# Ledger of designs, part 17: miniprotein binders against o13629

Target 1, 363 residues: o13629
Amino acid sequence: MLEAVTNPKSSLATFSKQLNGLLQAKVVVCKSVNPYFNLALENYLYENSTAKHCLLLYTNSPSVIIGRNQNPWVEANVKLCRDNFVNIIRRKSGGGTVFHDFGNLNYSVLMNREEFSHTENASIMIQALRNLGVHARLNQRHDIVLAQSQRKISGSAYKISRNRCYHHGTMLLNSDLEGVREYLRSPSTGILSKGVSSTRSPVSNTKLLKAEFIKQVISCFLLHKSHSTTTKPLSKPRASSKRLYDIEPKSVITLEQNDLLGVPSILKAVNELQSWEWTFGQTPSFKQHLESTELSVSMDISVVHGRLEKVIFSTPNATLEHELSSIPWTGLCYESGFANTFLISGIHSKEAISILKWISDSI
Short names: E, the ipSAE of ESMFold2; O, the ipSAE of OpenDDE; V2, 0.75 times the mean of E and O plus 0.25 times the DockQ between their complexes.

## First folded at step 6 (miniprotein)

Design u20
Fold by ESMFold2-Fast, scan of step 6:
Structure u20 (fold): chain B 363 residues (1-363), chain A 102 residues (1-102)
Amino acid sequence: as target 1 above (363 residues)
Amino acid sequence: DPREQIQRALEIMFQAVELVRQGNLEEAIRILEQALREAKEANDPRLIAYALLMLAWAYEYLGDFQRAMDYLEQAIRVAEQTNDPELVEYVKRLIEELQKES
């Protein structure tokens, strides 16, 4: 590996030990706040972990995470995210859009397909909460809600393949709930999308300290997943002390981003998740209708793979309509300000320039 | 190949862990004794220490606390050669825990 080879503190033996330990780990606590790395690590463990059950815990810097088959322009305020340096990232699991920040803890349970249980995984989280004095329950939508207020504190999604799956979710410890609301409110109008729509619920924070919650989740996970069956005790069992085998110093691995940047699968996944082609280009096909009474114009846009396929204008002025239709729209990325490229040309009529500015302000 | 050798040693150790969990202690001890011999041949103090620790676990499960202690005492001496303070402290903790049962 290039990064491992050029790092003076890394040896191949150290790298091999870290990698092999990671693949067999029951619990992985990632200290990176880089959402691209954390999601890439999750995918890496999904594809390569040999553990029957593996728990991954991480926190992302402020980010909007959209589901595999969603339209980001419908689900999020894309421009607000850009302006505030909030990442928009498409994950590989289905479901709705979520906002992550430093007050959220992400959990991911990776397992063999036959071991998948939404209720069992949720029960681990609920037990950890109860151990810390927070009473919660699973609702009919499989969200974790506070028992008294019914406000959502954890939402989840999953990815299932032939042999492996993961069930991952959020836990609102002390997140910016105003930020959750604003970043997930799209300003876009007139979009008819084939994408999956998010269902939003009233949310609340548990107000638990992250370190305390992590400790409890790890404890509950190890008890529930590592000790599924007990053999009958020997006729002369030891006192109540733990068996030597049950004392596992390395069942829990804590890692930093730099520990694994040399892994090709992780680097490949990071690069994919950071690409426009993945996040925006994988958007399901959609259409958008916009109209301006003041400018006496309407616009119909067809978007495929995040790029303009067709743009159709309607206006009473036939000359203006022809001018607008002559603009080479096809193939442009659908994004705020895509019409601004044509404003610099200076070849358009005063009326056309007004319409291009309207498009830039509307999208 | 050092990577393949480390991977094979880890696979043997993980197989032994599963055998201990299943109560198949005779087979677990057999493959752990093999792992110990291979680790000694490789002259890798860390692998030797882990093989010794797993043998201690297996003998503790058999109720043979004297043999378990003997393996832990071997493990601490080898662990001191690894320059891994976490491993040294872990073995010390296991020795203290086993002593409480004697």
Scores: ipSAE 0.000, ipTM 0.427, lowest interface PAE 10.7, mean pLDDT 79

Design u21
Fold by ESMFold2-Fast, scan of step 6:
Structure u21 (fold): chain B 363 residues (1-363), chain A 102 residues (1-102)
Amino acid sequence: as target 1 above (363 residues)
Amino acid sequence: DPREQIQRALEIMFQAVELLRQGNLEEAIRILEQALREAKEANDPRLIAYALLMLAWAYEWLGDFQRAMDYLEQAIRVAEQTNDPELVEYVKRLIEELQKES
């Protein structure tokens, strides 16, 4: 998909407006519900925005978003997500796993490192909520909770580098809270992981209309950040605070996915986020122990970069143990059904077939 | 083929935006000069105007305010041929800002 680059009929005025607006905008509202594109856009703004503070607002189609250093098989029901076309995506920020759907609004505040403030960003959201009749506060974990019930309505995470950072979060407007519980409940047992574990809290919806909340957030953001005038350091800065490149043609822009897929760094980021190597291959090393008393077998697995490194079986049947150990496990992707690939060829024992089915049911 | 030239110019301009942001000004200028040539061969006044505008950004960052102004003056003349009032207004604002610095 390279419409902006390969379609000469596209309006260059519209394209340039999107590029100039994107680089200099104080607020970006993205209409794409593609989580891969939205996270890639966030990273692009993180690296390239010249605004001292930039607010990105978007909504993702149903997705489980895991933190940078998490194990998806511990944090989510991977098989259920696959069966229901729920995306599993690894973000670049740390922290825990969250479920996004159309009843959620994502916000991201991108800024220079020296401007980083959890409390200021949260205060903007809390003021927008208050203006719409929802009374909320920041708790000790820096979550936004309803003042009366103490139920969480917004969780957040951040990414920091030398010059830039972003602080992003969720806002539960009218999400499927039952679905959240099911997708985030892993059926996997016996996993010993070096990954970061999620801390879950009781949640609630604000029941606010998305369009009204977006309007209030934008108003509160612009009011609180209207005096910001400094830009990211560059090799040859002008004496005045504004370079020609920094002059804003528009403070608030609304854009679609097709407006920016022609930008090489955005396309590369989308491709990376969609890859198995990023989402599953970046999983911290882990081990798994499984036992079946009915089949009189135990299995120890070690997994590195999402791939099987070592598989050891223990069973009182020496012939069966040898048969199972002869299977070329090493290098296979750890995923639901990896054992099913061996059910068709090279194995003729009924006992081995029963164990392979048990493995497929357990992972 | 004018369509081929337009595609090449657009691709170069996308690369140039990233180079400008990274502070790779000399590399950005080199490829933007190529984009300008492709845009002129394609006779696309919008592409010509944007290539000129981006060259003005790069030269201003180099501290060459006279060269930057020359490019903006070329950009506004070409922009007036596009029937794009937003582009014309944007270039005028950049000219006003650069005049304050010169």
Scores: ipSAE 0.012, ipTM 0.505, lowest interface PAE 8.4, mean pLDDT 79

Design u22
Fold by ESMFold2-Fast, scan of step 6:
Structure u22 (fold): chain B 363 residues (1-363), chain A 102 residues (1-102)
Amino acid sequence: as target 1 above (363 residues)
Amino acid sequence: DPREQIQRALEIMFQAVELVRQGNLEEAIRILEQALREAKEANDPRLIAYALLMLAWAYERLGDFQRAMDYLEQAIRVAEQTNDPDLVEYVKELIEKLQKES
């Protein structure tokens, strides 16, 4: 018999089997550390999952994730992120900027709209923490905090639409909390923007091993959502007893990025999230004023869709002002070093060169 | 909208896999024909190839080996446009298998 969709050797049979299993899975553990893929996968499951409740677990390589309507040049040190291979990504949901690294675990609970409960989803995470000896509670802002220190270990957000919703968050296991401050501190000055600003809370790590925490979260999720809505304590498994998460092996799927890059909608979402036009081009319009007393120059910039719309220079040297204004600024991408192209391509006035270097250092 | 057509095709293909496994072949064929139309309108060669392969599988399960072969021959031509050598090889393997079966 021809069993095309069940042949495990082919990329198409792997695709069909993986897609079928993925859409019905109660738990998806993604081994990809690619944040563009992980965000695309989350959205794909949100739109296409047939499970009443689905838990997605993943870890991103170092990344700054900005909200839909934020200005990355206000929220992050864009140049430092680039130089240190930290991704900057605009998500499709609103809200503030977050930092992810290998010491963080992301969770996402995807569900039908009628099943939405922030408190219930948080209780699953809190129970998993408790089973590993970490005592945590939900605070008034719906963050998970350590019971003793009140420091935040998990922040979350949600998206609700007509028939589906998700509740997603971070869990700080062993993140670089000192390093995150530098990535989220913009060096930019003089920016006037109507974009949404982030707020910060004191944070801490749980210091839990990722594999152990994943195991406990899966167990608590499957017990709570599939078997019981009660807070009954988990029966301790005996040495000879099967593990709780082994009871329904089809409920848990582990996948890798290459398994799903053949799905066109996921690939298109990844390409969109990686594009300059999405991450930077969707920035709300803003203005920036820069001045140098030493160089006796000021610069006013208007930026629309991440591109220079209008640039005005003021300096007491009329010849220099004319030279600077003759540079074709309009339509250039607003990014660190945009003035560096003019340093290389034939500007020879010592005064103009000094000002172009100042612009490059200021942006 | 090509993105909406791609999403509809994927959802239909997922449903069709389960229908074929259950032996509900006529309904599987009906919705796979819809998925093929959506994939063609989206101009997505990989999805077109997948829909054609699933139609071949459904017709083979129905015992219509000639129609199954016709769909596999269409699938190989489209697969060659995807730059996916694993997909091309897989379709070739299925053609050889079905030739031995018929």
Scores: ipSAE 0.000, ipTM 0.150, lowest interface PAE 18.5, mean pLDDT 77

Design u23
Fold by ESMFold2-Fast, scan of step 6:
Structure u23 (fold): chain B 363 residues (1-363), chain A 102 residues (1-102)
Amino acid sequence: as target 1 above (363 residues)
Amino acid sequence: DPREQIQRALEIMFQAVELVRQGNLEEAIRILEQALREAKEANDPRLIAYALLMLAWAYERLGDFQRAMDYLEQAIRVAEQTNDPRLVEYVKKLIEQLQKES
């Protein structure tokens, strides 16, 4: 948090006015590339924005963003992400897993629940693309695809509560499409999960410049949403010659992370999103079955809140089975290589060591 | 952030296993001491116990049985703070085996 040495009364009055301006803004452009901050800001605007429609635009540094009720070990290559310093983050909206990087633009339309429309929100993006020479359409899954190739350029998800909702998505401008493929390919086998599964689609980049696309999206959003939730009133000739077709500077707020880290609820949300207990601990309960013909062993694991609850071995060697069952598995974090914790101090037989290594390599 | 420290401690511990296997014991001990600090800052008795156990293993592989035993004695005291009697019994077995080897 930035706390400048200023006149306290003047500083507090200025901050309060800036915060009120943010909550009334029709468009917010966030310059932070911190995915934890950007997702926290999105949720903050969802809960606190007073605008009937608010557009949030941001870009995240390389990250895998999983849906609220997904299993990261099913949806992503967790070890590859960790080794390459790619963040895995659980968002608060439902739906599938996405990869974000600097070549992607994220958009979020925050609105009253009664005003939710997939097609109207998508039409704003499609019009911005058309204005820049990219011909796109909405498909049956509510993805935005290139008209000719049918390759997906934008996927979206939503969060709905009693009075408010947001519809957010990606726009592939110039992303690393190989990274998208590699990070979202889980090596894990034998997992039986109650979590929501992602659906994969062939993707493509629009190859648009981010600044130009942002400018067009803002223009199309403000025109589309200026007096109504529909484009019909705006497309028809008006009786009055008084028109609000251009961007209103006071309706557009550009902000940096340091502008809002002093807001306690935003800091709390950032800390929650960064936690292992949120990202991995909120994983729906799951079971995993692993078999090795070579080692003549099978293993059944149950995982609750991202931690091992029960581990059962089956092997023809009763002494080996007893040895493996004596290991204190319960409460360990389900992480690649967790069995390596027990590769200590030679108390285990050669057979048990081989099995522990196999478990570490399989998970 | 205690939860971030837990994640860092686990990552370091997994890296240390490969270093011990390669015979790079000095580097393994260095990073395991970091993992122990992260686990203590997170105030996670289970992770503290595991970090202590891995330090004992590294020193045993180095032939420093006295230091290995010192770490196991620390590990059992921390393990008793967990709700897991299996962890306590596991550390006791390690102590008994190390006494036979020294």
Scores: ipSAE 0.006, ipTM 0.409, lowest interface PAE 9.8, mean pLDDT 80

Design u25
Fold by ESMFold2-Fast, scan of step 6:
Structure u25 (fold): chain B 363 residues (1-363), chain A 120 residues (1-120)
Amino acid sequence: as target 1 above (363 residues)
Amino acid sequence: DPREQIQRALEIMFQAVELVRQGNLEEAIRILEQALREAKEANDPRLIAYALLMLAWAYERLGDFQRAMDYLEQAIRVAEQTNDPELVAYALRLMAEVYKEQGDTERARQVMEEARRIAE
């Protein structure tokens, strides 16, 4: 058949035009606090943006974000997160686990692979901090630290493929640092994991107002990238830093969550990020050994794709050991608290019930 | 034989966990209703409460919050008969999840706080 040119509804035409602008935008500020949409948007821009350099800025509601190849049961207090409605989400980049809350600003620089530079990207952040009176530097681990205290204010990670990459990080403005400590302290013991372990360092807040910091980051990003062919990294304040350059309004796009609902690939990514199969099922294989001297029991667990592969008990009582082994463990999801569902009278002895409760408390 | 009925109910419940995780919610509910019948025939209050909790969980996953809440209320009443505060706390945690999914974050917070208090 002949291709028909249809006149779209005004609202759909406006949305499509905004979406086309998004692919060419130099700066995207997303006002959604939903971490699933923010991470899905980041991946969408990674795959589809045509801009040579694109800066994405966002803030997530309280969430634990684990790296692509990490074990959430090692990296986080899963039970505490559940009880406090803190989402645990697996991102697509490598590296360690971070806690996001409303006092944090996330930045993501999306670029062609050849443009990737930790130093260049960090220099933009450091210049924005300097313009607001905060003196910071890049350390040997490529973290941004306060110059005086050496405390980390920004950690980062990256995803690199053949043609595209992004470098993203946190900026601690006024986060709950005690909450960070508690959510990232796993109660689980005896785990031998093939997953990537997080490296923790002392952290601090910059105490900067978010709106002022966003304004400075955008200005420094646009200034740096407009002179990228001849301008060196923003290592020192320039005389021209007092000069206002014209910021092209169309180069900066602000999005609400509703702006993303009409993009099928973003909704698909949100659904994937919310799935058990992504967050927990992508966990690298691990083994766990637990011992209780008081109960005279030991337990060896093998977990593959977040599911129990094998559970072996050792006790001095063969009847008790057989009773525990009769529970159909294989194929069940490894999740905190599930053992409490097996405290069943009439099936298990008091000794077995005590062990099942100990398992629940230990995981 | 009550012990055979208890064993059958337990086996069905373990199978249902996997079905719920896979999103096969209708089959999970069907076999959980069978587990509930076996638990009632065995007259085991703890097993009855557990079957009711799993039905509530399956209905919550299905998006049927009214049935989920009805089963949670039944589970709490039966769990209170068992003198097992952890079972009651578990039911309250699931109830908080239902309130959260409905957008009632204040009720969810209150119920979760009660669950924490009972578990202590």
Scores: ipSAE 0.012, ipTM 0.487, lowest interface PAE 7.7, mean pLDDT 80

Design u26 (at its last look DockQ between E and O 0.04; V2 from the best seeds 0.00; counts 0 for: pae O 8.4 > 1.5, off the site)
Fold by OpenDDE base, look of step 7:
Structure u26 (fold): chain B 363 residues (1-363), chain A 120 residues (1-120)
Amino acid sequence: as target 1 above (363 residues)
Amino acid sequence: DPREQIQRALEIMFQAVELVRQGNLEEAIRILEQALREAKEANDPRLIAYALLMLAWAYERLGDFQRAMDYLEQAIRVAEQTNDPELVAWALRLMAEVYKEQGDTERARQVMEEARRIAE
């Protein structure tokens, strides 16, 4: 019996108290693995958190997260992601494309703009790793790497506004590093993109237990941020070990997805992140040149807002070139199989059908 | 042998159900993905639909409702090919729970009514 919350005022007051608790939290551990929800929550905390410093921790189900100004068709195998229910999500931060799975922990440090430091936030993570016997360092690209092998274990990105920022990153615990490569390898050729390209680096897992790593990150974060608030020189470190666990119970919140389903701004952000217009329509303009020597055809595509703006064919057969050019390409979404719509019409020559199939296989 | 693949996929699905009940959802998903591969290789639409439903259920329990819905939609499409109305109705009932958990009570009601109609 889900007790019907009979008193809407008490439910609203409880919800308001919970929401205020969330907005004041120093640490938020999200249990949801929904990548749209987790990114929406990150953005919500970015916009609404009143905490001086907030640490968000979450894991996503298998998903490809692209940077704000990246081209998904360059950064990922979009078709393969779709066919395997791997969500492609455009984040609101810059940086490169990453794959998330259950073996990866995401962290986000939300703070005032003036307190933004790549090195500070990385130092918290490095200390947490050290406490678990993993020796890591920050490299020149602001990636966290294993000290010995120099293999990347954490990538990061950031967003900075006038007053607030967040610095977020991955932490590879027990991720499927082989499966990842398939989703992040675009089959697309001949793309000239204005988007930001990802730099690939050799990666490794830390092989740490997620729960233990979360515990260390929270501890290191709270310790580090407690020292930044005390302008008074802490006199002699009284070694009283006991007070580390007096984490004010209200400073760390564990959140489930259902706790925020009633927040309209979260739902709006989820819907935005799921939208084709955000994911693909926000793609920077690009051109693609395709050529088939076998079919004696070339194609030049201009794509704006993820839609075909211009398609130009070149073929020795003028009749075929005219036929292909007569197809209403303009305004179609650039996606795998956009040419299939015209294959179904059955009105095309055999040569045009062969080219349409080639287009469908090439995009 | 397609029969061995079917048997292996069934065994994996039974293990996955228990893992989902235990809340070991990540491992359940991992093994269900294998069951789905085996089912596809065996070209058994019924087994494919079951694997997809179990994946949808595991993702529902994880709170990844988007992926749960994607698997449910695929499960329904495959289940419709089996002429098994109970399998379709099961998928629709799980879809209704996903909608309910998302706060979409109207879609949940509509889908539950469809599930009832199909099972009758």
Scores: ipSAE 0.013, ipTM 0.266, lowest interface PAE 8.4, mean pLDDT 84
Fold by ESMFold2-Fast, scan of step 6:
Structure u26 (fold): chain B 363 residues (1-363), chain A 120 residues (1-120)
Amino acid sequence: as target 1 above (363 residues)
Amino acid sequence: DPREQIQRALEIMFQAVELVRQGNLEEAIRILEQALREAKEANDPRLIAYALLMLAWAYERLGDFQRAMDYLEQAIRVAEQTNDPELVAWALRLMAEVYKEQGDTERARQVMEEARRIAE
């Protein structure tokens, strides 16, 4: 708590009251573009919200978001993402990999488990689209597609626990669809993974203005999830100008990342989502087989929790095979260039150096 | 946790190789000494031998042939405990490089031939 550091006695009581307002909110619009904060906020509301239904809306800076049980090296071009400062982050929900950028709007509906429905939540989005002149429908995979072209404009995923769940998704307003293809195209070969594979489908943008779509989604959500049949359209000041500190409980809240500085569980979640141990270390166990005909070598790798567990080489040269097998591979993080650790001229043979370079180029 | 210590040692070794390539030999040696400590705490003879080999290599690159030889002798003693003749051969090949740099081409030849015999 930054405010508590400067005035501990009075600021803690005020902060507690502001948090209670957030936890009772029906709609939260987050203005942060930080994907780690936005996903941490989603999980915080999932664990702590007292509202029967809560809608969270946000936009992430360019990011590849992998599902809970996916292998990032199968689902994305990890090196290209790193080189272009595109975040790779593992979410807590299942399903496939998606690309987010400033032309996308994310929605999340947090609810009691018995209230869960893909169809009901999708109907809110479809009605908001219809009100803005875009005709869409739900397909068999529970994706939202344009009625005429059948192109996907929204994919979704969910997390279900004993008592609570969330259903979240994307809405393609004006995203870079061409750029998406390269980030989601893995260059890796020979991987046998028990992770969940993404299902790719043709996509399109709705071309809707974000502010207009947000207003319609909020209106449709409150109408659909309200116990009142006399809900009025949301005015712009209620939807967009209210700050956390000025908000009545259960109203529409607009917040910034700085509004929640000092919430320990949010900071803990941000730190977890930013960690290598979460994003890459939670990868389901996998094996990889690589072959080079030019170098007359094959390599079998077993990876557990993102770390090399076993590396086996096969080559006609028994001395070279023994040399490569003697390198201390076990425990090293599986990442582009891991074999560079062992590129030591004068210690390894010329043949071993060539193979180590090949491994670095292949992974 | 031995696995965590092994991982830390390997990560430090990765950084050290890049530092040597850049000519930052003093910093490379500093972090390799940390890798050696991590390897010893993990009680992994193969990783200890490899850390000692990297230290010898860094000192050879620095031109400190006495320290390079001291580390190579330690690496050979540890490597002999692993039943991995290639670790011994690696140390002998680097020892041959040190002898060549000192102008002792005959000892370099003898040590290289020993490395070949052991690796077979």
Scores: ipSAE 0.087, ipTM 0.615, lowest interface PAE 6.2, mean pLDDT 83
Fold by ESMFold2, look of step 7:
Structure u26 (fold): chain B 363 residues (1-363), chain A 120 residues (1-120)
Amino acid sequence: as target 1 above (363 residues)
Amino acid sequence: DPREQIQRALEIMFQAVELVRQGNLEEAIRILEQALREAKEANDPRLIAYALLMLAWAYERLGDFQRAMDYLEQAIRVAEQTNDPELVAWALRLMAEVYKEQGDTERARQVMEEARRIAE
């Protein structure tokens, strides 16, 4: 540690060699459970890896991951997630909403665009499952399902650019399937969204041990890559104790968040993914209509970049309608409690206060 | 870089979520105390409040309601320094849950009304 501080050249040379080894690795097993870091790492490898094929494996702390163009207030119970320390994250790839927790494994195969195949990674995953006694097949939607029950155990999505692509997905091992249903059940009503909607399938766990599945996926991946080239057994990585430096370049490496936080582009990507402006502010514009028969009021909201653009009330009481419309709604974040600002400041009639509480409870 | 310190604390907190859900509460508390120290070193009031809320959550699960309340009171004080009424409201909602688990539905109701009044 002291020599690294007093001898910058040796510290920089060591970091540079370690980073170059990462960019040439065929398999990266990331031990971080920080979903923001793991998604940033995936994008970093997507942009910078020089390996013909790179397999990234990781697990996230409980998180609802929404697709690039989805509406989180349509796809999830935002309050329930917050109150249970479940993250909500917008990813950079398209597709529908998924739930990650400690009971699923995430995989991503990064490759050159010309080598993209919708079915190749599924075949690798199915073989790994079969080697562990789980019989699965690919369905017409490109989901992996159990052969017997047809219940989904893996979904995937793609990101494709001019030069590179990745195919990433989830494998359900021992996830909290009941919690998945509750976190993904939005309580919101009346939203007219231009965002992409999810189509949900019944899911099941494979009940495999994560360490066993990781070993099989790595083995099947490396054998599949070497098909028609070699029959030699592949070296297996030490899963839990390895440091990035301990793994030979162009092979299998294990890393932790702290190995790469010093990479400025990764840290920048992590901070972007963590921002409200990314997850909520990038939501496609939408409108919402709310009604209360009890209070004899309706409310129409338009939302742009996650912020209130226009709020219109309708009620038989014209004085109340004018009072509510005089509130400066424009610019407030669309999230639970925006009406509470007005409950805290200013004074309004008893009827207006009741309506503000209803709004606070409805959003 | 303060941003790196924040990510180190968050990694620990994310790991603690699994421990709390598994019921390994004493280990969760130990590492959450480490995360709280790192959050304080980063001088990030939102991160400090988040760590305090997770500690309260762990102590609530452990049944140590006195400790849970102590952490929630700290979280409220820190959250009030932010311009984030949702954070204060969140701390109050967890406090109401602790009262409800103790059978004190009147104090739970009072705290929930305060959460609505202050924000979120």
Scores: ipSAE 0.684, ipTM 0.870, lowest interface PAE 1.3, mean pLDDT 83
ESMFold2 (binder alone), look of step 7: mean pLDDT 83; pTM 0.828

